# Ledger of designs, part 19: VHH binders against p30636

Target 1, 243 residues: p30636
Amino acid sequence: MSKKLKPFEILEDSCASVCIWLNGEPTAISNRAENLWNKAKYRVATDGAVNEILKRKSFVEWPHIICGDFDSINKQIDTKNAKVVHLPDQDYTDLSKSVQWCLEQKTLTSWEFENIVVLGGLNGRFDHTMSTLSSLIRFVDSQTPVIVLDSRNLVLAVPTGDSNLDVNLEMTTKMCGIIPIVQKETIVSSIGLKYEMENLALEFGKLISTSNEVTTSQVFLKSSSSLIFSIELENWVYKLDSL
Below, E stands for the ipSAE of ESMFold2; O stands for the ipSAE of OpenDDE; V2 stands for 0.75 times the mean of E and O plus 0.25 times the DockQ between their complexes.

## First folded at step 11 (VHH; framework vhh_podentamig1)

Design n1 (at its last look DockQ between E and O 0.88; V2 from the best seeds 0.58)
Fold by ESMFold2, look of step 11:
Structure n1 (fold): chain B 243 residues (1-243), chain A 120 residues (1-120)
Amino acid sequence: as target 1 above (243 residues)
Amino acid sequence: EVQLVESGGGLVQPGRSLTLSCAASGFTFSSYDYGWYRQAPGKQRELVAAIYERGKLYADSVKGRFTISRDNAKNSIYLQMNSLRPEDTALYYCARYTTGSWTSSGFDYWGQGTQVTVSS
């Protein structure tokens, strides 16, 4: 009777994902993120991200889809063999339009995927990071999860009501945050965190749950409003360098 | 003078119960949030439970066994400790918060503590 969230599935070889490369700072894209991109069943780049892809010195597969509004006469993007999708609506962000288009492909085409993974949305201009979080909330009730990933962070929205979140404890430092960014009363109860909440009101400027810690592989959250959940990823490269 | 005075500690056998009290004075009690912390010998001080205007927070190690409460008319906070275990042995402090942080240095005052010892 609760919603099951399995965000670590994007890191398994058997998971079919759409990977959206959003224009952001190049340092947001780690080797882990490049591997996810290269192995993604569908690769979607926004028009701004194409330049970043061309600048990568490591091997990066070309996108299947390049999308954007392409309204500048003075901009020419070499799309090579990618399908170009025109998303001209100026009332929505590139990320929101891209996610919506991908979800429509489940209905309109034979696209089959279990997750949408977003790269490049948590670094660079801070207002773009806020827009990424807004898009996560917009799609929180989608049957297809949207997960944002960078070198250190895995971030998703958690819906109103009861949720069970599966955590792969071996892939995380366990440090996590539960963030009440929706402008509605947000009352949270939890099981599976070092600091357990019991009908606790969360609100920016008053109380938010940062530097909490996942203590079990299944975390229960009950919330009166949608939440942002973030968890810090373990870095294998850092572990090798420490040896 | 801001004062927080803990009481109710003692020696108790495993499985038994204790109620800790913290009497506050020298400030407007209802304007603040409060927590219970504990420190065992050789260990860092850790949060046990906190109480806010809306809701409570518990360390996972005590959830279901301990209950924090407050009485604004008596300027007091309480910790009901059931099913006590040897690992609950510690000096217990109550603390007053000035921020919304529960796990950091957001408190500005604490008492002298009351010792709880759980031993067979």
Scores: ipSAE 0.598, ipTM 0.861, lowest interface PAE 1.4, mean pLDDT 85
Fold by OpenDDE, look of step 11:
Structure n1 (fold): chain B 243 residues (1-243), chain A 120 residues (1-120)
Amino acid sequence: as target 1 above (243 residues)
Amino acid sequence: EVQLVESGGGLVQPGRSLTLSCAASGFTFSSYDYGWYRQAPGKQRELVAAIYERGKLYADSVKGRFTISRDNAKNSIYLQMNSLRPEDTALYYCARYTTGSWTSSGFDYWGQGTQVTVSS
């Protein structure tokens, strides 16, 4: 059975999202990101993100949850009624721990949401970017999609097998990448791309499907292993988000 | 000397079929991947199809109509073009692939090209 992926639903007002503000480069947080944060049903900030949120207090809502190991907080911060969640496990990244905790809230509490939006994690330290991608792959089979955004990119993991991606063509430049990232053979077929793949082996150091283009609002992928899908967001969308 | 020589082009009516051939020489044929490009008047050169170690690639505009293949014994690649359309009119090039790009930068050697004209 084909997995339906609708990453652009996060931009719809009717969608209930968890938004995770991950520590990262301040410049990566655009107006679009602020809007997504402010409208999120649940706002979750990592300990490292709190300082950035404070700097932007005039523009962004306070988090509902502050989580992490709190090793990066230099000063006593007024949590302003946010719930503080300690996540001491050092075997996993802050993002991975935060995502896991959010997913657990769906089962353990009354939390209801359709997706997890991650702000940051694609900029700054390259090893952090890789950790973000690793976290996406970790949760690729989750019933709750995890979507990572920065000022320019929308990124998600695509599971093994058949997937159907819903793409908002108007909100993108259509430039996309299908990237083999796991250490397994990755044979890919596609429908809905400028360069269609037919049982094509993708592999780092050989061939990966970067600088491809989405040509339809429905992209079908068949893959023997999990993939990363990335699509470039249109810049003018910022204007729309400000309305 | 590395050489790629295309053949099989011509004038055909819409809906007809044509098979292009590319003969390679001057290097170990089996060690490389290959592709077909085309350039129409006033347009940029575009990838039509590519054949890699494992798998094939097609431009969406030709998917289902064109088939790329190779014969290592003959040091040749082929492009079977079915259901030809006027918009398929272009100079078609054979190219040798080097490294991971969908653009012309991924290929290092080109043939002289063979003209395909689709017209009523």
Scores: ipSAE 0.366, ipTM 0.779, lowest interface PAE 1.1, mean pLDDT 90
ESMFold2 (binder alone), look of step 11: mean pLDDT 81; pTM 0.811

Design n2 (at its last look DockQ between E and O 0.78; V2 from the best seeds 0.00; counts 0 for: pae E 2.6 > 2, unsure alone 63.7 < 65)
Fold by OpenDDE, look of step 11:
Structure n2 (fold): chain B 243 residues (1-243), chain A 120 residues (1-120)
Amino acid sequence: as target 1 above (243 residues)
Amino acid sequence: EVQLVESGGGLVQPGRSLTLSCAASGFTFSSYYYGWYRQAPGKQRELVAAIYERGKLYADSVKGRFTISRDNAKNSIYLQMNSLRPEDTALYYCARYTTGSWSPSEFDYWGQGTQVTVSS
């Protein structure tokens, strides 16, 4: 069965999301990101993000949850009414631990949400960007979609097999990438792109499908391995969101 | 001397089929990938199809109608064009590509082209 992916549902008002504010560059957080944060059903901040949130306190709501190893948080910061969750496991990235914890809340508590939106993680230190992508792949088979976005990009993992991606063409420049990120043979076929792939082997150092273009609101992908899908967000949409 | 020589173009009616050929010489054929471009009057050159070590790429406008193939023994690539449309009218170019990051603009050598005209 084809997996239906609807990453743009996060922009709908009716969608209940967990929003994770990950430590990152301040410039990575756009007005769009602030809006997503403020409307999220559950706001989760990593310890590294707290300082940035505090700087933006006039524009963004306080987190419901602050989580992490607390190595980077200023001990003088008042957590206010936020629940502090200690995640000491050093074997996993902050994002991975945070995502895992959120997913566990669906089972262990009454948390109900449709997706996880991650703010940040694509800018700044490049190794952090790679960690973000790794985390996406870790949870690629989750029933709860994990979507990462910054001021310019929307990024998600695509599982092995058949996938159907819903794309909001109006909110994007249509420029996209289909990227083989795992250390496995990645053979890809597509429907709905400007340059359609037919059993094409994608591999770093050889061929990767960057600078492709989405041509339809539905993109079908068939892949022998997990992929990263990236699409560029339209700037004018960002401007509208800031009004 | 590096040469790519296209052939097989012509005037055809809509719905008909045509097969283009490209003969390569002057270099190691197996060391490259290949593709077809086309340029219609007043339009930019666009990628039609490409064939790599494993797999193929097609412009969405020709997917399902055109098929690219290669014959290493003949140092040739082919473009089978079925269900031709007036909008397929263009000068078609054969191009070679050296393996790198995939981009429609990274072909490094072109033939002279063969004219395909689809008209009733």
Scores: ipSAE 0.784, ipTM 0.922, lowest interface PAE 0.4, mean pLDDT 91
Fold by ESMFold2, look of step 11:
Structure n2 (fold): chain B 243 residues (1-243), chain A 120 residues (1-120)
Amino acid sequence: as target 1 above (243 residues)
Amino acid sequence: EVQLVESGGGLVQPGRSLTLSCAASGFTFSSYYYGWYRQAPGKQRELVAAIYERGKLYADSVKGRFTISRDNAKNSIYLQMNSLRPEDTALYYCARYTTGSWSPSEFDYWGQGTQVTVSS
């Protein structure tokens, strides 16, 4: 069965999203990200993100949920009216725990949402970026898509098998990557890329598909293993600063 | 001496077919990857197709019309070009490399090229 992936829906006004704000470098949070956060149906901040949200209180809404392990020496957070959720499991990353908790709310509290958008997780410590990618793969088969976004990147996992990926070309530079991070044989075929793959084996240390380019708004991918797909976004805020 | 020698170019009418060959010598053929590039007058050199241990890569402009292949017994790489168009007119190069980079700087040896001209 072909899976339909529509990651750019998170940018549409009609989309009901959970937005998770991870701790990270402040420069990763653009005007686009602030708008996504403010329009989100459910706003979830990890405990490490609260101080940055406070610094931006004139521009961003307060979270509905503040979550984390709260395991910090003398750390005290004014949560105001946000619900506090303790996620103590030390075997999983903050992102993985937050995503899992949000998915459970569809059953436990009847939350209704179409996707989970994650702000941050692609900058700062590089090993944390690798953990973000691992978490995307862990949830690749979820009926609720998980999309990571920062000022320059939109990143998602693509499942094993056939997938159709909708791309809003006007919001991108079209530069993209198809990355084989799963440690299994990864054979890919594609339609809709400048360089089309035909049963091509991808493997770190041999061949990966970076600096490819989407050529149409509908990209087909067939893969023997899960993939990471990344695409570069147009940065309208930065373009205004370029005089 | 490492050599890549292209052949099979020529003048052909639109809609016809042509097969390019690249004969390799002076090195262990099976240890490398190969590609075909082309350069039209006034244009930058562009990747047409590449062949790896498993699988192939094609420019979107030629997929479905061109087929790259290799014959390890003959130390040769081929490009079958079907349904040729005037836009396919170019000097076609065979190239060798050890990585799968799309960049021309990743190729360590090039042939002299063979001209393909598609004209009415």
Scores: ipSAE 0.430, ipTM 0.797, lowest interface PAE 2.6, mean pLDDT 85
ESMFold2 (binder alone), look of step 11: mean pLDDT 79; pTM 0.798

Design n3 (at its last look DockQ between E and O 0.04; V2 from the best seeds 0.00; counts 0 for: pae O 15.5 > 2, placed apart)
Fold by OpenDDE, look of step 11:
Structure n3 (fold): chain B 243 residues (1-243), chain A 119 residues (1-119)
Amino acid sequence: as target 1 above (243 residues)
Amino acid sequence: EVQLVESGGGLVQPGRSLTLSCAASGFTFSSYYYGWYRQAPGKQRELVAAIYERGKLYADSVKGRFTISRDNAKNSIYLQMNSLRPEDTALYYCARYTTGSWTSGFDYWGQGTQVTVSS
């Protein structure tokens, strides 16, 4: 069965999301990201993100949850009414731990949400970017989509097998990438791209599908391994979100 | 010259059937894959159906109602549309897909054929 992926639903007002604010470059958080944060049903900040949130206190709501190992949080920071969750396990990234914790809330508590939106994680330290991608792959088979967004990009993992991606063409430049990232043979077929693939082996050091273009609101992908899908957001949409 | 020419569109009542045809010329028909797109006024262009190496693909909205097929001898692609709905109203395009490499893919489109479903 083809998995339906609707990453642009996060921009709809009716969508209930968990929003995770990661530590990262301040410039990675656009007005669009602030809006997503403010409207999120559940706001989760990593310990490193708290300082950035404080700097933007006039524009963003306070988090419901602050989580992490608290090695980077300013001890003088008042957590206010936020629930502090200690995640000491160093075997996993902050994002991975946070996502896992959020997913557990669906089972252990009454948390109801349709997706997880991650703000940041694509800028600054390159190893952090790679960590973000690793986390996406970890949860690629989860029933809850995880979407990473910054000022310019929307990124998600695509599972093995058949997938159907819904793309909002008006909100994007249509520029996209289909990127192999797992240590397995990655044979890809596509429908709905400018440069279509037919059982094409994608591999770093050889061919990867960057600088591709979405040509329709539906993209069909078939892959022997998990992929990363990236699409560029339109700048004019960003301007509208700032109004 | 590469050409795709759609035909078969028209005005039909809900629940009726219509068959679209696309005639291809100017290239080796059997060497390519094909699909149907549609665009309704004020809406984004969307893939309706495609014949791919792995089989036939359909949009969720048309599954069970539409059938795509091809005839290599006639250099033609077809879209059988059953149980038509008002929401199926759109300009329908035939498209050719290049395959084999992500860097060589080009889509060619016809001019489109209008399908209007109205009571």
Scores: ipSAE 0.000, ipTM 0.180, lowest interface PAE 15.5, mean pLDDT 87
Fold by ESMFold2, look of step 11:
Structure n3 (fold): chain B 243 residues (1-243), chain A 119 residues (1-119)
Amino acid sequence: as target 1 above (243 residues)
Amino acid sequence: EVQLVESGGGLVQPGRSLTLSCAASGFTFSSYYYGWYRQAPGKQRELVAAIYERGKLYADSVKGRFTISRDNAKNSIYLQMNSLRPEDTALYYCARYTTGSWTSGFDYWGQGTQVTVSS
């Protein structure tokens, strides 16, 4: 049975989301990202993001949760009404720990949400971007999808097997990539792309799909391993969000 | 000396078929990947189909009508073109792929063979 992926639902007013604000570069956080943050049902900031949120206090809501390692020697943080959660495990990244904690809240505290949106994971140090992709793959089989977004990109993992991906064509330039980042040959077939794959072997270091283009609002992917799907967001959609 | 020689083009009526052939020489044929590109007047060259070690790729405009294949024993690649349409009119090139993404991975191609579809 195919998995249905609806990543553009995060942009709809009726969608219940957790929004995680990572310690990202200030210029990676667009007005669209601020709007997603403000409308999120649950707002989770990592400890490294708090200063950036403070700088933007005229535009963004305060977090519900502030989480992280809190490795400053001595400090006082005015957490206001935010709950502080200590996530000290050094074996996992801030993103992986934050996502795992959020998923646990569905069971432990009866949180109800349809997806997790991540801000600030695609810019700054390149190794942090790679860590974001690793976390997407780690959670690819979660029933709650994890979607990373910045001003130019919407990025998610696509699981092994058959997937149907809904694309809001108006919000994109349609330019997309299908990246076989898992450490093995990945056989892919597709419907709804300008360059259709038929049992094509992709492998990082050999063949990857960049500069492909979605041609329909419903893209089918069959894959023998998890993939990263990236699609470029339309510039005029960003301008509209800036009004 | 890398050489790719296309043949099989011609003038055909809409709805008919053609088979393009590409004979390769001067290198170990089975070590590479191949594709067909086409260029219509006033248009950029576009990828039509490619064949890799495992699997194939087709432009969405030709999927279901065209079939790429290879014969390692004859050092040849083929493009079976069925249900031809006037918009398939173009100069068709055979290309060799070396590395990278399919949109940027070719390093050699031939002189091309003309396909013209008109009534």
Scores: ipSAE 0.480, ipTM 0.822, lowest interface PAE 2.4, mean pLDDT 85
ESMFold2 (binder alone), look of step 11: mean pLDDT 81; pTM 0.816

Design n4 (at its last look DockQ between E and O 0.77; V2 from the best seeds 0.00; counts 0 for: pae E 3.3 > 2)
Fold by ESMFold2, look of step 11:
Structure n4 (fold): chain B 243 residues (1-243), chain A 120 residues (1-120)
Amino acid sequence: as target 1 above (243 residues)
Amino acid sequence: EVQLVESGGGLVQPGRSLTLSCAASGFTFSSYYYGWYRQAPGKQRELVAAIYEKGKLYADSVRGRFTISRDNAKNSIYLQMNSLRPEDTALYYCARYTTGSWTSSGFDYWGQGTQVTVSS
């Protein structure tokens, strides 16, 4: 059975999203990301992200939810009218905990949303980027897609098996990567890329598919393991020094 | 001496087929990966197909029409080209791949090429 992936739905006006602002490098947030945040049905900030949101208070809406651990200096942050949610589990990252909490709201508080968009987590410390990718893989089989976005990149996990990926070509430079991050044999076949793979083994240290290019709005991927798919966005701009 | 010798090119009508061959010598054939590149007049050399330890890669413009294969016993690489079009007209090069680089110019030896011309 082919799974349909529609990551560009997050950019549609009618799409109901949860947007998670993860504390990260200031250059991660573009005008596009600020607009996504402002239109989100539910705005969730980690406790470390509040300072970055305050720097942009003339451009972005205040969060509905502030979550995280509040046992350090961060617990003294003025949360204003946001609901405070304590996520103390030390076995998981802030991203994994916040995503899991949001998914639980579909049943616990009857939240209704079609996807989770994560802002940040692709910039700054490289090990945090790796942690973000690990979290995407953890949630790859979720009924609710998780998509990471920064000023330049849209990134999601692609599950094992057959997937059809919708790409809004006009929103992208078309430059993409197919990354075999899972520690299992990863054999990939594709339709809709400039360099088509036919049962090609991908593995860090041997061969990974970077600098590929999407050639159609419907990309088919068959994979023996979960993948990370990344694509470069067109007309990206980030805020710097003008905050 | 490393040698890659292409053959099988020629003049053909649109819609016809050709098989290109590349005979390799002077090294352990099974230790490497291989590909076919092509260069049309006034254009840069572009990857057409590659064959790795596990699996193959094709340019989207040739997928479904071209098939790369290898025969370790004959130290040879092949490109079966079906449904040829005028746009396939180019000098075709066999290449040996020594790095794990993706689709890049990681090939370290290229033959002299064989000309394929598709014209009525």
Scores: ipSAE 0.532, ipTM 0.829, lowest interface PAE 1.8, mean pLDDT 85
Fold by OpenDDE, look of step 11:
Formats: sequence, C-alpha cells, structure tokens
Structure n4 (fold): chain B 243 residues (1-243), chain A 120 residues (1-120)
Amino acid sequence: as target 1 above (243 residues)
Amino acid sequence: EVQLVESGGGLVQPGRSLTLSCAASGFTFSSYYYGWYRQAPGKQRELVAAIYEKGKLYADSVRGRFTISRDNAKNSIYLQMNSLRPEDTALYYCARYTTGSWTSSGFDYWGQGTQVTVSS
C-alpha cells in the first residue's frame, strides 16, 4: 500500500501538532515558525532552545516541555510551568531523543497529535543539519510524520516503497529535491515532477534529483530505499509584511 | 573529433509517431550518458529525456509518449516519439553528458539538431 504523506497539514488550524524547538540559528526561526509554535498542541523545547525562546517571549508562547541534558541552559532561567524532562542518553541526538519521547507520550499518556513539527535543525552547524536528516530517516517508518522546516524549506523523510505526497502548491515555489541519503541502492520512480524519474538510480557523487519541480498537488514516489524530500516554501510572510 | 549526428526528424501529423536517432563518434560511447533536448521557436531549450547508467529521465510533458534508448554496439541513442502533438514541434538535439547532471550545464557536446514539425 502507498503511504500517504501530508506534510502541509501542519499549516492547517485543525491539525494537532507537537512542535519541537531545537537548538539552532536564531535567524532560522521565521514568523511562520513562530506561528506554528504558538498554535501547537504540545510545545517542546530543547534546553538550548530555551534561551532563544526567552529572547522572543513577546512573540512566542512558553513551552509545555523542556527537555535535554541541561548542560547549556542558564541555571537562572525559571522554567515556569513547563515540565522538565531529563534525557541523558548521549547515544542519540537531541532531536532523536525528543521525537522518541514525544512518541512515547502517545502510548504512555493521553497525548494525541497527528504530526511532529521540528523548528530549526537545518541551519548553523552543518553536522547538526546532517543529524537532523539522520533523525528523519530513523523515524521514517513511524506512523507519526516528522516534518522539519525553516524559513525557506520543508523537509521530510520518504519511506521505502510507494508514497503519495500531498503538496500545497500555493505555499511553495514548487522547487524541490529528491535526495538519496541512505547507504543503499536507491532506485526511484516518480509521477508529478517536472523531471520524471523512471527506475533511476540516485546517488551522491553521481545523480541526485535536485532543482526538480513539483507540477501537481500529488507526487507519487516509488523508491527502493528511504529518501529525503525537500521543497522550497514561498515567503508569504514577507509579502504580507511589505504591504 | 567528437561528433553527434541527429537524424529522423520531419513533418508529421498529430497523433503520429517518429523515431529520432543520434550517431556518436570520436569517443568511447559507453563512458557517457546521453539525452535529448529540444528548442521551439521563441522558447528556451529544454530537456526532453535522458538515459543514465541505470534509469531514465523524462520531461513531464513527454512522459508516457516518448522513450529514450541506447545501443552501445551502434554508438547510438534513440528517441521514440509517439502520440505527437503540435507543441512537440522543435529542433531536437542529442547531447552527451560527462557528469550525472540532467541540467543544461551537464552536457559538453551536442549535435546540430534535427527538426520535428507536428502539424495538421
């Protein structure tokens, strides 16, 4: 069966999301990201993100959860009403630990949400960006979609096999990438792109499907391995602010 | 001398089929990838199809109608064009790729082109 992926549902008001604010570059957090954070059913901040949130206290809601190893948080910071969750496992990235913890809340508690939105993780230190992508791949088979976005990009992992991606064309520039990232042969077929792939081998150092374009609101992908899908967001906020 | 020579173009009615051929010479044919481009009057050159070591690429406008293939023994690539439309009218170019890119910057040689005209 084809997996239906609806990454743009995170922009709908009816969608219940967990929003994770990761450590990252302050400039990566756009007005769009703030809006997503504020409307999220569950707001989860890493310990390093707390400082940034404090700087933006006039614009963003306080987190429900603060998680991490707390080696970077200012000891003088009042956690207020946030629940502090210690995640000491150093074998996994902050994102992976946070995502895992959130998913566990679905089974252990009454948490109900449809997706996990990650703010940050695509900017700043390049190794952190790679860690973000690795985390996406780790959870690619999860029943809960994990979507990472910054001011310009929406990124998610696509599982092996058949996938159907819903794309909001109005919210994007249509520019997209289909990126092989796992260390396995990645044969891809597509429907709904400007450059359609037919059993095409994608591989770093050879051919990757960057600078492609989405041409329809439905993109079908068939892949022998997990992929990263990236699409460029239209900067509507900027347009509105300029009016 | 590196050469790519296209053939098979012509005037056809809509709905008809045409097969383009490209004969390569002057280099090791099997060491490269290939594609077809086309340029209509007043439009930019666009990728039609490409064939790589494993797999093929098609412009969305020709997917399901056109088929690219290669014959290493004949040092040739082909473009089978079915269900031709007036909008397929263009000068078609055979291109050699030195890299894995399908963009316009990915090729280093192309032929002189063969004209395809689809008209009632």
Scores: ipSAE 0.792, ipTM 0.919, lowest interface PAE 0.4, mean pLDDT 91
ESMFold2 (binder alone), look of step 11: mean pLDDT 80; pTM 0.808
ESMFold2, look of step 13: ipSAE 0.394; ipTM 0.782
ESMFold2 (binder alone), look of step 13: mean pLDDT 80; pTM 0.809
OpenDDE, look of step 13: ipSAE 0.786; ipTM 0.918

Design n5 (at its last look DockQ between E and O 0.89; V2 from the best seeds 0.00; counts 0 for: pae E 2.1 > 2)
Fold by OpenDDE, look of step 11:
Structure n5 (fold): chain B 243 residues (1-243), chain A 120 residues (1-120)
Amino acid sequence: as target 1 above (243 residues)
Amino acid sequence: EVQLVESGGGLVQPGRSLTLSCAASGFTFSSYYMGWYRQAPGKQRELVAAIYEQGKLYADSVKGRFTISRDNAKNSIYLQMNSLRPEDTALYYCARYTSGSWTSSGFDYWGQGTQVTVSS
């Protein structure tokens, strides 16, 4: 069965999302990201993100949850009414731990949400970017989609097999990448791209499908392994967010 | 020395078929992605199709009409062009892929090109 992926649903007002604010570069948080944060049903901040949130207190809502190992939190910071969740496991990244914790809330508590939006994680330290991608792959088979967004990119993992991506063409430049990232043979077929692939082997150091373009609102992918899909967001959309 | 030599171009009417050939020499042919580009007058060079092993890539504009293939024993690639249209008129180039994007920067060697003209 083909998996339907609707990453742009996060931009709809009717969608209930968990929004995770990761520690990272302040410039990675655009007005669009702030809007997503403010409208999220559940706002989850990592300990490293709290300082950035405080700096933006006039523009962003306070988190419902603050989680992490708290190594980077100034002890003087008032958590206010946020629930503090300690995640001490050092075997996993902050993002992975946060995502896992959120997913557990769906089963253990009354949390109801359709997707997880991650703000940041694609900028600054390159090893952090790689960690973000690794986390996406970790949860690729989750019933809850995880979407990473920064000021320019929307990124998600695509599972093995058949997938159908719903793409909002108006909100993007249509520039996209289909990237093999797992250490397995990655044979890809596509429908809905400028450069269509037929059982094409993608591999780092050889050929990856970057600088491709989405040509339709429905993109079909068939892959022997998990992929990363990235699409560039349109700049003019940022202007609308300021209105 | 790396050499790519195209052949098979010509003048054809719309709806007709044409097969292009590219003969390669001077490198381990089977180890490389190979492709076809085309450049129409006043337009930028664009990727038409590429092939590696059994995998293929097509521009959406030619998907379903063109077929790329390769013969490693002959160090050659082919482009079968069916249902030709006037907009397919261009100089067609054979190219060897090295790395990077689908743009021309991803290819390091080019043939001289073979002219394809589709006109009634």
Scores: ipSAE 0.645, ipTM 0.872, lowest interface PAE 0.5, mean pLDDT 91
Fold by ESMFold2, look of step 11:
Structure n5 (fold): chain B 243 residues (1-243), chain A 120 residues (1-120)
Amino acid sequence: as target 1 above (243 residues)
Amino acid sequence: EVQLVESGGGLVQPGRSLTLSCAASGFTFSSYYMGWYRQAPGKQRELVAAIYEQGKLYADSVKGRFTISRDNAKNSIYLQMNSLRPEDTALYYCARYTSGSWTSSGFDYWGQGTQVTVSS
């Protein structure tokens, strides 16, 4: 069965999402990300992100949940009405722990949401970026999609097997990457890319598909292992100025 | 010394076929992705097709018309070009891929090229 992936749904007004704000460079959070955060059904801020929220010049809704290791939370921070959740498991990153906690809320409480959107996690310390990608792969088979968004990137994991990926072409530059991050043989076939693959092996140190380009709003991917798919976003503010 | 020598280009009418060949020497041929690039007058050099083991990659503009293949015994790759169109007119280069962008730094060696001209 072909898996249907619809990552651009997170930008629709009718989509119910959990939005997780991670620590990261302040410039990675654009107006688009702030709007998504403000509209989110559930807002979760992790360690350090609360300080960035307080520093934002533009309006940013307060989180419903502040989570992390209490030892790392700035003692000067006022949590206001947010619920504070201690995530003590030291074997996982802040991202993995917060995603897992959110998924548990669907089964343990009355939380209802269609997507988990992660703001940040693609900048700052490079090893944290690698951890973000690892977490995406960890949750690739979750019924609730996990999508990472920053000012220029939309990133998700694509599962093993057949996938159909819906792309809102007008919101993108169309530049995309198909990255074989799993430590297994990765053989890919595709339809809907400028450079089409036919049973092509992808491997770090040999070939990874960077600077590819989506050519259709429906991209088919078949892969022997899970993949990271990345696509570059168009800046709508500059498009408005150019109209 | 790494050498890549293309052959098989020529002048041909639209709808006709050509086969390009590239003979490689000076390296372990089977260890590398190999590919065909082309450059039309006034255009950037672009990837046309690539091959590694049995896996293939094609530019969408040539998929279904062009077929890349290889013969490890002869250290050669081939490009079978069917249903040629005037927009396929270009200097075609054989290339050895290493890493980077498909359009700029994706190869470390290329041949002198063979001209394909599709014209009535």
Scores: ipSAE 0.511, ipTM 0.824, lowest interface PAE 2.1, mean pLDDT 85
ESMFold2 (binder alone), look of step 11: mean pLDDT 80; pTM 0.810

